# Designs tried in a protein design chat: VHH binders against Jacalin-related lectin 10 (JAL10). Part 2

Target 1, 292 residues: Jacalin-related lectin 10 (JAL10), of Arabidopsis thaliana (Mouse-ear cress) (q8gwi7)
Amino acid sequence: QKLDAIGGKGGKQWDDGADHDNVAKVYIRGGLEGIQYIKFDYVKDGKTIDASIHGVSGSGFTQTFEIDYQNSEYIVSVDGYYDKSGTMQALEFKTNLKTSEVIGYPKGTTKFSLGGVNGKMVIGFHGSAGKVLNSIGAYLTTAPPTKSQLVGGLTGGEPWDDGSNYDGVKKISVTYISTLIRSINVDYEKDGQVVTRYHGMKNGDTEEFVIDYPNEYLISVEGTYNILPDDNVLVIRSLIFKTSKGRISPTYGFVSGTKFVLESQGNAIVGFYGRDGGAFDAIGVYFSPIPS
Short names: E, the ipSAE of ESMFold2; O, the ipSAE of OpenDDE; V2, 0.75 times the mean of E and O plus 0.25 times the DockQ between their complexes.

## First folded at step 1 (VHH)

Design a16 (framework vhh_vobarilizumab_d1)
Fold by ESMFold2-Fast, scan of step 1:
Structure a16 (fold): chain B 292 residues (1-292), chain A 121 residues (1-121)
Amino acid sequence: as target 1 above (292 residues)
Amino acid sequence: EVQLVESGGGLVQPGGSLRLSCAASGFTVSSNYMAWYRQAPGKGRELVAGIYSGGSTSYADSVKGRFTISRDNAKNTLYLQMNSLRPEDTAVYYCARDLSYDFWSGPFDYWGQGTLVTVSS
């Protein structure tokens, strides 16, 4: 999706395009008469690409804003500030993890925003520039799934990760005993096919929680974790699942210790990761926006 | 070698209270996860309350707010304080050393013989 440039009609048109996976770094040189130039380093196929400078390489202090694209940071939106002549005076960049300082001088300007669309990220820019930046626009694409925190025992067992490359969850089978969770077996859907992933021990009682995907989404995993006294390891003691239709599963296992909730407003759970060995030690999830 | 002996059961009216005791020998109560289970007539066993070596506790929803599990380390004894008793609490109550955390060889249950609690008018 191409967002129209906002600002003045001065300068020459420029366009970095949308053929990028992410933005790596922003370079801005400000001055009293406006932003003198802007430059972006983009990411494509794991490599940084140097783009052209937009504006003039005059004297001024160069400010930079770095995006940690290797840890799934991306630009969500850009706030801009232009004066009555249409000259861009200041910019502020927002990622899913942080906000930049306001770069430039925003007083006496008109404020606007580019982006800020749920489930979208900025992957490119366009606009117009001459001796100053006159206008800026952006290209949006679908943001990658987000990874939750890992809860439970972080040092016991071995790590496992189903990833986030599934369309949705169709069924979770939980194996438990009177005091804790032993395993989960997840049926995912991908391109019309069911993909099953099993983690943990088979010993215990098994119950199924079926989700009516794609008419219903798994949105929440709640539970508790506590130490195993003789082994001094944290393990998942109980699990409860919740769907987009307000349906709540039975409590599996036994409620004990610290409560957790893995949930993100407007998002569905599309993958699981965690740790297991002799016990189901830890759990985390991947979130993806629920289709409108 | 491991022995658990329950006591304190009896007949009580609805709304009454009872305190159950579980005397342990052959191991140390404070070093283990300890639990109270019950079995109502014609039903399977259900977990009622548990206490970890560190002292944290857990309760079944049906008894939460009414029952309290505790231990006396000097006496090597586990307790279940039962308040606001209901007819549905009628069961044989068992204490157990719960070894359900042994995932490599499977869970091991060390059970007492039980003590009968009857809640009736």
Scores: ipSAE 0.000, ipTM 0.144, lowest interface PAE 16.1, mean pLDDT 83

Design a2 (framework vhh_vobarilizumab_d1)
Fold by ESMFold2-Fast, scan of step 1:
Parts: sequence; structure tokens; C-alpha cells
Structure a2 (fold): chain B 292 residues (1-292), chain A 120 residues (1-120)
Amino acid sequence: as target 1 above (292 residues)
Amino acid sequence: EVQLVESGGGLVQPGGSLRLSCAASGFTFSDYAMAWYRQAPGKGRELVAGITSGGSTSYADSVKGRFTISRDNAKNTLYLQMNSLRPEDTAVYYCAKDLGWYGESPFDYWGQGTLVTVSS
């Protein structure tokens, strides 16, 4: 998707295109005269690619904004500020993990936004520039799901991974005993169909937590992990689930040891991964933006 | 050493006018964009008006049409003509050399500012 450039009509058109997997770094230079140049380093096939500088060298420091693309950070949106002469005076970059400083002088300008569409990321830029940056536009593509850290016993059992290629979670069935979690059974939705994935041992009490997908999203998994005496293995001891509608599940299992919370503001859980053997050893999740 | 000295502030009635001056030294004044910032009691600093080395001007929406920024490169002096003053214009006014991007308020601008009080 190509978002039209916004700003003034001055300058000569430039276009970095959309043939990139991500943006690695932003370089901006200018001063009170406006943004005098902008440059982006892009990522393609796992390597960074230098793009051309747009504009001219100017006064002031080169401000930089780095994207940690190797840890699945990406630009979600860009806010721009242009004056009545059609000069871009300031830009602000927002990623799935952080927001930049406002780069430049935004007072007395017209504000606009590029991107900010749930499920989309910025992968390229275009615009116009001469002595200053006059306009900027963006290219959007589908954002990848973000993989959480793995919590619990990180070396016991065997790894498993449901992946992130699901639309949402419809139901989680938890099997537990008085001291720990034995298994989870997750009903995902994909293209209107239910896909069920089971991980762990069948022995124990089973309880269901139903999510009203797509009107409600699973947003949080919290719990505890601790060692089992005698075996010296770390396992998941308890789990609690929370939804976008403020619903909180019962506590499954027994609260013991180190607490964890897996959640990301504005995102739903769309997949699970972990480790399982004789017990349910570890858990992690995949996050995807909640649809607008 | 860059030095900026503001003057011309005072007490005025709503609808009145004031002209602020900023005497600059320690750098080649004509080579740099200059700006006026203000800070009202209990609020952050905001950019009021700017003028480039080439003479192009910019203004905050709240002052546009009422304030005029100008410069005299021969005298190393920046001016702000303030007309139709409102109680909301009450603030300490600072001039700044264009130091590049530090957000809305440069960390290392110089000057003590000049107080403008518009009586309600």
C-alpha cells in the first residue's frame, strides 16, 4: 500500500520504493529552517541497505533513530509537521516498542500522520525535497507477529511451537494438578476454521477458558514457575489469562515461585510456543496488533 | 562564547503592543536561523516565531498575524514585534540560536529572558 506524500508541493520527487523487509535506521538533519535532509537505511534479505540522502546538508546535528529489526521492531507510524511555506519542520517515529523524540520544531505547523493502521508496518518512504524536505509519504505492508520471551524451565523437555499464523484464540483448556500445570489445549481460528493444538500430559483436572473471538481477544498470560523438589527442574506452576474486555480467568494450578507476565499494549495473543516433557516446562506467546 | 541578551519586556494592557530585542554575540549572527521561545508560568517552553538566515519566517498558530519576527544582521539583533497582546501571551520570552533539533526547547540556548505581562 502506498500512502500519498503529505506536506508542501515544492522540491523534486524522490522515492526509495517498497522493496524492503524493514527500516533499520533514520537520519535527519536540519534546524529552524526545516528538515534539510533525510536518509533511511533499509533491511532486505537480512542485511542493511543504504538509501540515498534526500535534500541537502544543513545546519545542526544529524539526529538518528534506530530500529531493532533483529528483535522484530518495526515502524508503525510517522507523524509529520509542515509549515505554511510547505517546509517539513518536524517528524516523530513510532514503532511497536517505542516512540522517538519529536525531531525538529513542531510549533505553528500542520500535523499529519502516516500509517498507524493495525496490522501494518512501514517499509519504505517517498516524498519531495529541494533545499529542505517538502513532503513525505510511506509504503505499508503486513506487520509480522512479535515473539515474546520464553518463561519457565528453559532447558528441560522438548521445544514446541504453534507459530503465529492464526487469526486469534477461541479457547484454552488447561489441565493441572494441585502443584503445577500439566498441559494446554488451544483452539485457534484461521480463515473461519478452528485449529486445535495440544501440548503436555493428559493427567489432571481440566478447565476451559472461552474467548468470544472476534469480539474479544486474549491479551495476557501470567503465572508462576518454580523448581520441582528432588528433580531440580523448573516447570510452570500456575497460569491466569486476561482478555481485552477485562475478563480474568481463575488461577489454574498453584501459585509458587517466580512470577511472569506476557502481555503487550495494543496487541492480542495469536499463538503459543514452549517446552514440554514429563511436565509443562516453559511457555511463550506471539503478539499481533488488535484490529481497529 | 555564544551570548544572547533579551530586552523590551514589560507590563501592558490587553490589546497593547511591545517590541522585544535580542542582542547576539560570540558567533556570526547572519549565518544562523534565530527564534523566539516563551515559557508561561507552570508550562513548558514553546516556539513562538522563527527566522532563517535567508529571512524566511515562521509563527505559532496562536501568534500568527499578531507577532512579527525580524532581524538586523548589521547590528547582530533579533526582534519580535508583538501586537494585539492577550493575557495568554504572558510569559518569559527567550531568543535562541538555531542549535539543531533538541525537540521543542533547545537545552543550551542562552539568555535570562524578558518578562511580558499582559494584565487581564
Scores: ipSAE 0.000, ipTM 0.191, lowest interface PAE 13.2, mean pLDDT 85

Design a3 (framework vhh_7d4b_2)
Fold by ESMFold2-Fast, scan of step 1:
Structure a3 (fold): chain B 292 residues (1-292), chain A 121 residues (1-121)
Amino acid sequence: as target 1 above (292 residues)
Amino acid sequence: QVQLVESGGGVVQPGRSLRLSCAASGFTFSSYAMGWYRQAPGKQRELVASISGSGGSTNYADSVKGRFTISRDNSKNTMYLQMNSLKPEDTAVYYCARDSYLPWGTEYDYWGQGTQVTVSS
């Protein structure tokens, strides 16, 4: 999706296109007369692409904003500030993880935003420039899955990671005892096929939570974690699942200790990662936008 | 009115560290990007590192990435360059610079006097 350039009609039109997987780095020089130049390094097939400078190269320090694209950081939106003549005076970049400083001089300007659409990321830019940046627009695409923080016992057991390359979750089977979670068994869907992944110990009571994918999405994992008595091991004690249709699972295990909630507005859970050993030590999830 | 004063240079052996300081006065320090340039005898001046007004964005020359760290303390109007794992090729006069914001942008509008860094056995 191409977002129209906003700003003035001055300068020569430029277009970096949308044939990119991500943006790696923004180079920008603000000045008292406006943004003097802008340049983007893009990512394609895991490699950085050096793009052209837009505007006037000259003396001075170039401010940069790096995107950690190898760890699923991406630009969500750009806020721009243009003056009465349509000259771009300041820009601010927002990713899924951080916000840049305001680059340039936003006082006395009109503010606008490019992007900020749930589930979309910026993969390219276009606009017009001469001695200053006159207008800027963007290209959006569907954002990649995002990785939650890992919750629970961060040092016990061994790490595991199912990744995020699934379309959705169809079923979770939880094995638990009266005091803690022992294992999860997840049925994922990928290209119409079921992919099953098992993590943890099999001994305990097992209950299934079935999701009517693709008509229903898993959206939340809640739980608690606490130290296991006698072993001083921090483990997941309870789990509760919620769906996009408002369904809430029973509580599996025993509610004890520190509560956590893994959810992201507008997103479904499409993958799990964690740590396990003699118990289920830690859990994290991958989020992907719900289509709508 | 605008003044930039560098300090912290010296003579060190390869593998050692130095920290350079730049004390700024006469302007609103937090409103300007700042940086460090260096010039070895008979060579062109080159950008070593730069830092945005807030300190939230930094740049480094490829030759110093992973070894040098630029930082600033806006409450003290001071910029720093922490230089680790120094090499003989780092030998140069190091200059503190303020970004020019000039419309025709030919060079920085203010430079310090420089501080000598020599890396020798």
Scores: ipSAE 0.000, ipTM 0.168, lowest interface PAE 21.3, mean pLDDT 85

Design a4 (framework vhh_6qgx_2)
Fold by ESMFold2-Fast, scan of step 1:
Structure a4 (fold): chain B 292 residues (1-292), chain A 123 residues (1-123)
Amino acid sequence: as target 1 above (292 residues)
Amino acid sequence: QVQLVESGGGLVQAGGSLRLSCAASGRTFSSYAMAWFRRAPGKEREFVAAISWSGGSTFYTDSVKGRFTISRDHAKNTVSLQMNSLRPEDTAVYYCAAGEYLWSYESSDYDYWGQGTRVTVSA
């Protein structure tokens, strides 16, 4: 999707296009009359592409904003500020993980936003420039999955990772005893097929939490972790699941110790990872944007 | 009247430290990038360090990088230059400069200048 350029009519049209997987780095130089130039480094097939400068170089300091694309960071939106003449005076970049400083000077300007659409990321830019940046627009595409932090016992057991290459979660079967979680068994959907992944020990009571995918999404995993007094191991003690339709599962296991919530606004859980060694030591998730 | 006033200069032995301060009049400087320049006797003015109007970005000349730290206090309308591990080559008059939302290593890009404060570093 191409978002129209916003700003003034001056300068020459430029267009970096949308044939990119991500943006790696932003270069901006401010000046007395406005933003003097902008440049983007893009990513395609795991390699950075050095794109053209738009505007003019000179004696000012170049401010940069890096995107950690190798760790699933991407630009979600750009806020722009233009003056009464339509000259771009300031820009601010927002990723899924951080916000840049306001580059340039936004006082006495009109603010606009590019992007900020749930499930989309910015992969390219276009606009017009001469001695200053006159207008800027963006290209959006579907955002990739994001990896959560790992919670629980971070050093015990063996790591496992289901990855993020699934369309959604259809069912979670939880096996638990009165004191802790023993295992999870997850039914994923991929290209219309069910893929089942099992992690942990099978002994205990088993309950199923069914999600009406694709009409409903798993959005939250909440729980607790704590040391088992007799075994001196840090394990997941309880789990609760929540869906996009406001459904909340029963509490599985026993609430004890440190609380955690794995949740990301506007995103569904599409994968799990963690640690086990016979006990269910740690859990993490992959988030993917819910389609708009 | 809008003006910049430097303070904190003096005599110090090599390896010592000094903290320079620049006080700006009024709130007009909240939108200004601030910089420090220096001039040794018989030489032209050279760039030392700059801080953006928001305080989020800093730049240093290579010869002071890792030794000097520029900072600003928006509430007090001041800019400071903490100078550590001073060398005889750092002997100069230090000037505070302000440029509205523009920052650079070019002295011509700055609108307001202080009178300077003298720093002498003995061998």
Scores: ipSAE 0.110, ipTM 0.523, lowest interface PAE 5.8, mean pLDDT 87

Design a5 (framework vhh_6qgx_2)
Fold by ESMFold2-Fast, scan of step 1:
Structure a5 (fold): chain B 292 residues (1-292), chain A 124 residues (1-124)
Amino acid sequence: as target 1 above (292 residues)
Amino acid sequence: QVQLVESGGGLVQAGGSLRLSCAASGRTFSSYAMAWFRRAPGKEREFVAAITWSGGSTFYTDSVKGRFTISRDHAKNTVSLQMNSLRPEDTAVYYCAADRGLYFSTDESEYDYWGQGTRVTVSA
């Protein structure tokens, strides 16, 4: 999908196209009269592609904004600010994981947004530029899943990763004892088939939390982690799951130590990763947009 | 054009504090990235700290991180460097510099405007 360029009608038209998998890096040089140039590095087939500078190069320092595309970071939206002359005065980039600083002068300008559509990411840009950037537009496509932070004990056990190539979660079986979580067993759906993944120790009480996928999505994992007594290692002590229909699971395990919440507004959990060994050490999730 | 004047230097004991100020004058100083550089006796200029034109981002050389704080006041046209926990190795002439672009560099050759410097002496 091509989003029309917004801003002034001055300058020469430029178009980086949409034949990219992601944006890797943004280069912006600002100046007294407005944004002097903009340049993007794109990703195609796992490699970075340099695009042309749009605007004028000169003295001074270029600010850069990097996208961690190898860990499924992508640009969600760009906020722009243009003056009455149609000169782009400021830009701000938002990814699924962070927001850039406002680059330039937003006060007294007209604000607009490109993108911000749940489930979509920016893969290209177009616009117009001369001595300054006059207008900017974007190309959107369907976004890949986003990897959360890892919570819990980051050094104990061995890493595991179920990945993000599942359609949804159908069931989580939690094994726990009075003090901690021992294991999880997750039933994923992929192309109408159930794929089961097990992580951790099987000793303990086991309870199941069933999700009515695709009518209901797992959206949140909440819990606690703390030092395991006598072993001086951080482990996951408790877990609670929440769904898109407002259902909340029982608390599994024992609430102790530092609380965490893994959730992202508008997104479902489609995969898990973490660390385990003698204990269930750490947990993280992959988020994918809930279909509108 | 921008003119820069530093102040606040002096003699201080190790572990003490000093606040350097840079007064900028000119058409639109608030549109420039600002930095502090220093030159110790017998050495070339070294980057110390920088602040973007908006004040939204700050950068520090490793040796001063956690001890020095750069800030700017657009209304007063000033950039300040608060120097805490000073060490004898911080002894230098400190220079305020402006990059005409909105963003800074750690390379002194990228800066268009320089002050005359203010001397900081940290005794053991």
Scores: ipSAE 0.000, ipTM 0.139, lowest interface PAE 20.1, mean pLDDT 83

Design a6 (framework vhh_7b18_3; at its last look DockQ between E and O 0.22; V2 from the best seeds 0.00; counts 0 for: pae E 15.0 > 2, unsure alone 63.4 < 65, grease 26.3 > 24.2, SAP .703 > .668, placed apart)
Fold by ESMFold2-Fast, scan of step 1:
Structure a6 (fold): chain B 292 residues (1-292), chain A 121 residues (1-121)
Amino acid sequence: as target 1 above (292 residues)
Amino acid sequence: QVQLVETGGGLVQPGGSLRLSCAASGFTFSSYAMGWARQVPGKGLEWVSYIYSGGSTEYQDSVKGRFTISRDNAKSTVYLQMNSLKPEDTAVYYCAKEPYLFSGWTDFDYWGQGTQVTVSS
């Protein structure tokens, strides 16, 4: 999606395009006359891409804003501030993890925003510039899946990872006993096909939680973990699932110990990872934006 | 020949207390973990508390700080002391036993008809 440039009519048009996976770094030089130049380092196929400076190069202090793209940080939105002449006076960048300082001088300006669309990230910029930045626009795409923290017993059992390359979750079958979770069996959808992944031991009571994908999304995994008494192993003791339609599963297992919630506003769960052995030791999820 | 007999239920006002007892027979009581589960009207079976052969205890979050499980190995009896009772604690309470010695990894089994606890004003 191409967002039109906002600002003044001055300067020469520039366009970095949308052929990028992410933005790695922003370089800005502000001044009393306006933002003097802007430059972006982009990412494609794990490598940084050279991009042109927009505006006037020169000496002076350049402010930078780094995106930790290797840990799934991305630009969500950019706030701009332009004066009555249409000159860009200040910019502020927001990622999924942090917000930059306001770069430049926003007093006496008109504020606008680029992006801030749920499930979208900024992957490119365009605009116009001469001796100062006159206008700026952005290119949006669907944000990549984000990996949650791993919760539970981090050293017991064997690691497993289903990854995030699925379209959605159709069903979770939970096997549990009166004290803990034994296993999960997840039915994913990928390109119209069901892909099943099983983790853990089969002994116990098994119950199914069906999701009406794509009309309904799994959005939350809640549970508890605790040391099993007399054995000193840290394991997942209980699980509860929630959907985008407000459905809440029964509680599986035994609610004891440290509570966790794996949930991200505006995102669906599209994959699982964890550790298992004689019990389900640890669990984590992958989040992907819910389609609009 | 395993038998578990629950007693001590009754009607109590919110904020009140009850002590449940479970008399066990037919197995070497001191060697097995014991527990309490409850059947809440309109909901499924909920596991409440466990006491292991080594004496360690654990509690469902909703009862932690209010309920205390204990055992008397000489009497082959497990107890559940219930304090600060709430209407939500209204249920039939079942005594349960670990199925195998020192397993810790299998489901607890309940055998009796339970004891009714009603918390109402």
Scores: ipSAE 0.232, ipTM 0.670, lowest interface PAE 4.5, mean pLDDT 88
Fold by OpenDDE, look of step 2:
Structure a6 (fold): chain B 292 residues (1-292), chain A 121 residues (1-121)
Amino acid sequence: as target 1 above (292 residues)
Amino acid sequence: QVQLVETGGGLVQPGGSLRLSCAASGFTFSSYAMGWARQVPGKGLEWVSYIYSGGSTEYQDSVKGRFTISRDNAKSTVYLQMNSLKPEDTAVYYCAKEPYLFSGWTDFDYWGQGTQVTVSS
């Protein structure tokens, strides 16, 4: 997806293209007269690509903004300020993890926002530049799945990870006893096929929560974790699931201890990971954008 | 065979108190956690409180500060002292034997027949 350039109409057109996997680093040289140049390091096939500057190098300051692409960080939007002459005065980059400082001098300028589309990431830029940066546009692609935090007992049991390579969750079978969660079986859909993953001990009552994929998505996992007193182990004690249609599962297990919510606005849960040792010690999820 | 027999239920006014008892047999009582659950007709089972073999206790938020679970291992009995009762506490209360999670005992929970608790003015 190509987003039109925003800003002034002056300068020469530049286009870094969309054939990248991510953006690794942003270079901005600014001065009192505006942003002099912008430069991007891109990521392609796990390697950084050093691109050319767009604009000119003059007297001023250079500010850099690094994106931790190796840890699934990506640019989601760019805010900017340009003046009446069409000169870019300041830029601010937002990733899925952090926000840059406002780079430049935004005073007395028109503000704009580029990007900010749910489930999308920036993989390239285009625009215009001459003696200064005049305009900036972006190329978007679908953002990759993101990994939630792991909640619960972080050191007990054995780790497991289903990954995020699924299209959605179709069913969760929860096995539990009165005091805690014992296991979950997750039916994933992948390329029209059902893939089932099993985690934990299967002894206990089992209940199913069916999700009408692809018409419905799992969007939230809530619950509690607390120490099991007799065994002195921190484990998941209860679970609740929520869907995109507003359906809420029963409460499985025993509500006890610290509450947690694994949810990401605009995203669906497409995978699980965690730790188990006879019970669920810990649980985490992978989020992926809900298809429009 | 495990047997659990609840007693002590009844009708009480709001703000009143009841004490439930559960007599257990058929297993080594002192080794197991015991619990109380309640169920309103047409609704799911809600676990109320647990007392573990080591004596630790847990409570649902809705009953914290009002209910107290205890046990007498010599009598193989678990108790639920219910104070400051509310109409929303009205339910059938069940006693439950809990399995060992990490001891190799993977048996299912076992419940009694239940005792009716009604809180009404």
Scores: ipSAE 0.323, ipTM 0.735, lowest interface PAE 1.7, mean pLDDT 92
Fold by ESMFold2, look of step 2:
Structure a6 (fold): chain B 292 residues (1-292), chain A 121 residues (1-121)
Amino acid sequence: as target 1 above (292 residues)
Amino acid sequence: QVQLVETGGGLVQPGGSLRLSCAASGFTFSSYAMGWARQVPGKGLEWVSYIYSGGSTEYQDSVKGRFTISRDNAKSTVYLQMNSLKPEDTAVYYCAKEPYLFSGWTDFDYWGQGTQVTVSS
């Protein structure tokens, strides 16, 4: 999606395009009469791509803002500040992880925002510039799912990973005994079809928690983990699931040890990963923004 | 070769106390977690409490604050002190070796014969 440039009239149009995976770095040079130029380093296929300088260099100090794209940071929105003469006076960049300083002098200006659209990230910019930056627009794309931290036993069992390429979760089946989680079975939806993934041991009692996807989303996995004291191995001891409609599953297993919560505001769970051996050692999730 | 023998059950009034004992043999007692489970009439088996080899304890919420599990490694014995007993505590109580590994079945290699506790007027 191309967001039209916002700001002042004037300058020559420029366009870095949308053929990028992410933004790596922002360079802004300010001066007495506003932002003198802007430059972006983009990411494509794991490598940085230097775009052109937009504007002209003058007296002033160059500020930079780095995006940790290798650790799933991306720009979600940009706030801009332009004056009555059509000069961009300040910019502020927001990522999913942090906010830049306000770069420039925003007082006495008109503020606007680019982006901030649910589930979208900025992958490119365009605008107009001459002796100063006059306007700025953006290209948005769907943000990739993000990975939670892994909780539980990080050394026991073997890793498994369902990935995040699913539309949503339709059902979780948990097999447990009175003291331990034995396995999970996840029914995902992908392109109108159910895809089932199974992890763990089959002996025990199995209970199902059905989610009315796409009218309802899985949003939270909570539970506990504790060591097996004789083995010094952490394992998942209990699980509880919560949905976007406020439904809460029964507690599966038994509550013991350290509590964990895997939840991210505004996101649904769309995939699972973990570790499994003789016990159900560890669990993690993939988050993706909930549709409007 | 594992043997677990429970004693100390009986009939008690509501609010009363009982102390269950479990004598263990056939394994290195001090190396294993021990615990108690109970067969509640009409409800099946549920865990009650366990104690790690190092002495840390865990309790089902319904008994926390009323029951105390302990162990004496020199005597290869695990205990359950049950105070403030309620009619809902009426059950056959089983001593278990590593009770968190059971799938809910009785296993004579890891479970005793049971002792009846009845809380009634």
Scores: ipSAE 0.000, ipTM 0.154, lowest interface PAE 15.0, mean pLDDT 84
ESMFold2 (binder alone), look of step 2: mean pLDDT 79; pTM 0.803

Design a7 (framework vhh_8h63_2)
Fold by ESMFold2-Fast, scan of step 1:
Formats: C-alpha cells, sequence, structure tokens
Structure a7 (fold): chain B 292 residues (1-292), chain A 120 residues (1-120)
C-alpha cells in the first residue's frame, strides 16, 4: 500500500520504492529553514541497501535514527510538521519498540501522521525535495511478528526460543507445583500441521488450556514472578491465559510477587521464549496481527 | 549590532570537566542557530557542536558523547559542557551565530574566544 505524500507542493519528486523488507536507518540534516535532507538505508534479503539522499547534500552534522531490524524492530509511523511555505520543519519516527526525538522545530507548523495502520509496517518512502524536504509519503506492508520483553528471572536457568514462525497456538499444557510453574508444553499450528515444543521439568500437576484456533486466538499471558524461597533467583510463580473470545484460563501455580501482563492490542501470541531449568525462570512472547 | 562574548575557559586536568558559555546581545537570540568551534595551536579551526533555534543538536565525531551543547533563550546564553577532557581538546573555543545552515562556513558572526587548556 502506497500512502500519499503530505506536506508542501515544492521541490522535485523522489521515490525510494517498496522493494524492501525493512528500513535499517534514517539520516536527517535539519536547519533553520527546515529539514535540509533525508536519507534511508533499507534492508533486502538480509543486506542493507544505501538509498540516495533527498534534499541538500554537503558537509555538516547529520542526526541518525537506527532500527534494530535484526530483532524485529520496524517503523510503524512518522509524524511530520510542515510550515505555511510548504517546508518540512520536523519529523518524529515511531517503531513498534520506541519513539525517536522530534528532529527539527515543530512550533507554528501543521502536524500530520503517516502510517500507524494496525498490522502494517513502513518499508519505503517517497516525497518531494529541493533545497529542503517539502513532502513525505510511505509504503506499507504486513508487519512481521514482534518480540515482547522477557519477564521473570533473567539470570537463572538456560535460554530457549520457539521463534515466531507459527500461525497460531492450539494448546498450552502447564506443569506446576504448589509454589511455582515448572514447565509449559505448547502445541503450535504451522501450515495445517501441529508442532509441539516442551520447556521445563515434567514433574508436577499438569493442566491443559485449549484454544479453538483459527476461530480463537491466544492474546494475553498474565502471571507473577518472585524469588525462590531457598535461592536468590526469580522464577515464574503463576500463569493465566486469555483468548480473543474473552475466555480466561484458571490460575496455574501460585500467585506471588511481581505481576506482569504480556499483551498487545490487535495482536495474537504466535510464539514463546524464555528461560528454564529446575523451575520455569522467565517467559516472553511473540505477537502477530490478528487477520482482518 | 550582534555581540558574542565567551567565558568559562581555564586550566583543567585530563579526565576533568569544564563548561564554557557565550553571552549574546543585539539580536533575538532564540531565532538564531548557535555553534561552538575550536582552534588548537598550529591547527585549522574545527566546528565541534551546533544547536538550531528549535534545539536540535549536532556534534563533531571528535567530541560526540563527551560534549553537550545547550542554550538558555531566557538568558540569551549558549553553553558547552565538556566532559572526559583530553590534552587534544586544548584550544581556543569560539562561539558563533547565524540565521541559516549548520556548515561552519555559513556562520555569520563569531566571538573573540575563550582558552581551554587540558594538562596530562
Amino acid sequence: as target 1 above (292 residues)
Amino acid sequence: ELQLVESGGGLVQAGGSLTVSCAASGFTFSNYAMGWSRQAPGKERELVAGITSGGSTYYADTVKGRFTISRDNAKNTLYLQMNSLKPEDTAMYYCAAQTYGLFWEDYDYWGQGTQVTVSG
């Protein structure tokens, strides 16, 4: 999808196209008259592609904004600010993980937003420029899965990662004892096939939470973590799951310590990662947009 | 007429910190981009930091992460906070003002400078 350029009518049209997997880096030089140039480095087939600068080239200072595309960071939207003369005065970039500083001077300008469409990411830019940037537009595509923060004990056990290359979750089996979570066993679906992944110790009581995929999606993992009574390590103490149909699982384990919630509006959980050993030390999830 | 007066230079030991300032008068300070340049004995002048009227900052690679440029529009004053100073930072430091651009050749007005000496 091509989003029309917004801003002034001045300058010469430029277009970096949409044949990219992601944006790697933004380069901006600002000045008193406005944004003097903009340049993007793109990603294609795991390699960075240098694009042309748009606007005034030369020596001086350049502000940069890096996207950690190797860890599934992507640009979601750009807020722009242009003045009555049609010159872009400031830009702000928003990713799924962070927001840039406002680059330039937004006072006395008209604000617009480019992108911010649920389930979409920015993979390219176009616009117009001369001695300054006059307008900017974007190309959107379907966003890849995003990785949540890791919650729980970050130093105990060993890391594991199921990845995000699954269509959905069909079942979670939780093994627990009276004080903590010991393991999870997840049945994923991929291209009509069930893929099972097991993490942790099998000793304990086991209960199943079945999801009616693809008619229902796992959307939330809530729980608690706390110090193990005899050891100075944090472990996951309890887990609760919630689906897109409003179903909430029983509480597995024992509620103790710091509460967490892993959820993202409009997204389903499509993978898990974490740390485990003799206990289930930490948990994180991968989110993917729920199909419209 | 536009006037720029630098101050705050002095002698400091390597690894130390120093702040230099520039008092501006004769113009609407908030409308101007401001910068700091330096010149060491026997070397060419180097633009080390710039700040736009809107507050966007720019730094030379030689000082990035160690120096911080800031402005106080209410006091018509420009600052350069210098941390982790090295003997090679020894130079005369000059304040600059201009209406457009951030290239050093584009600065319209320069002050008389303040000496910074870093001993090893």
Scores: ipSAE 0.000, ipTM 0.211, lowest interface PAE 14.0, mean pLDDT 84

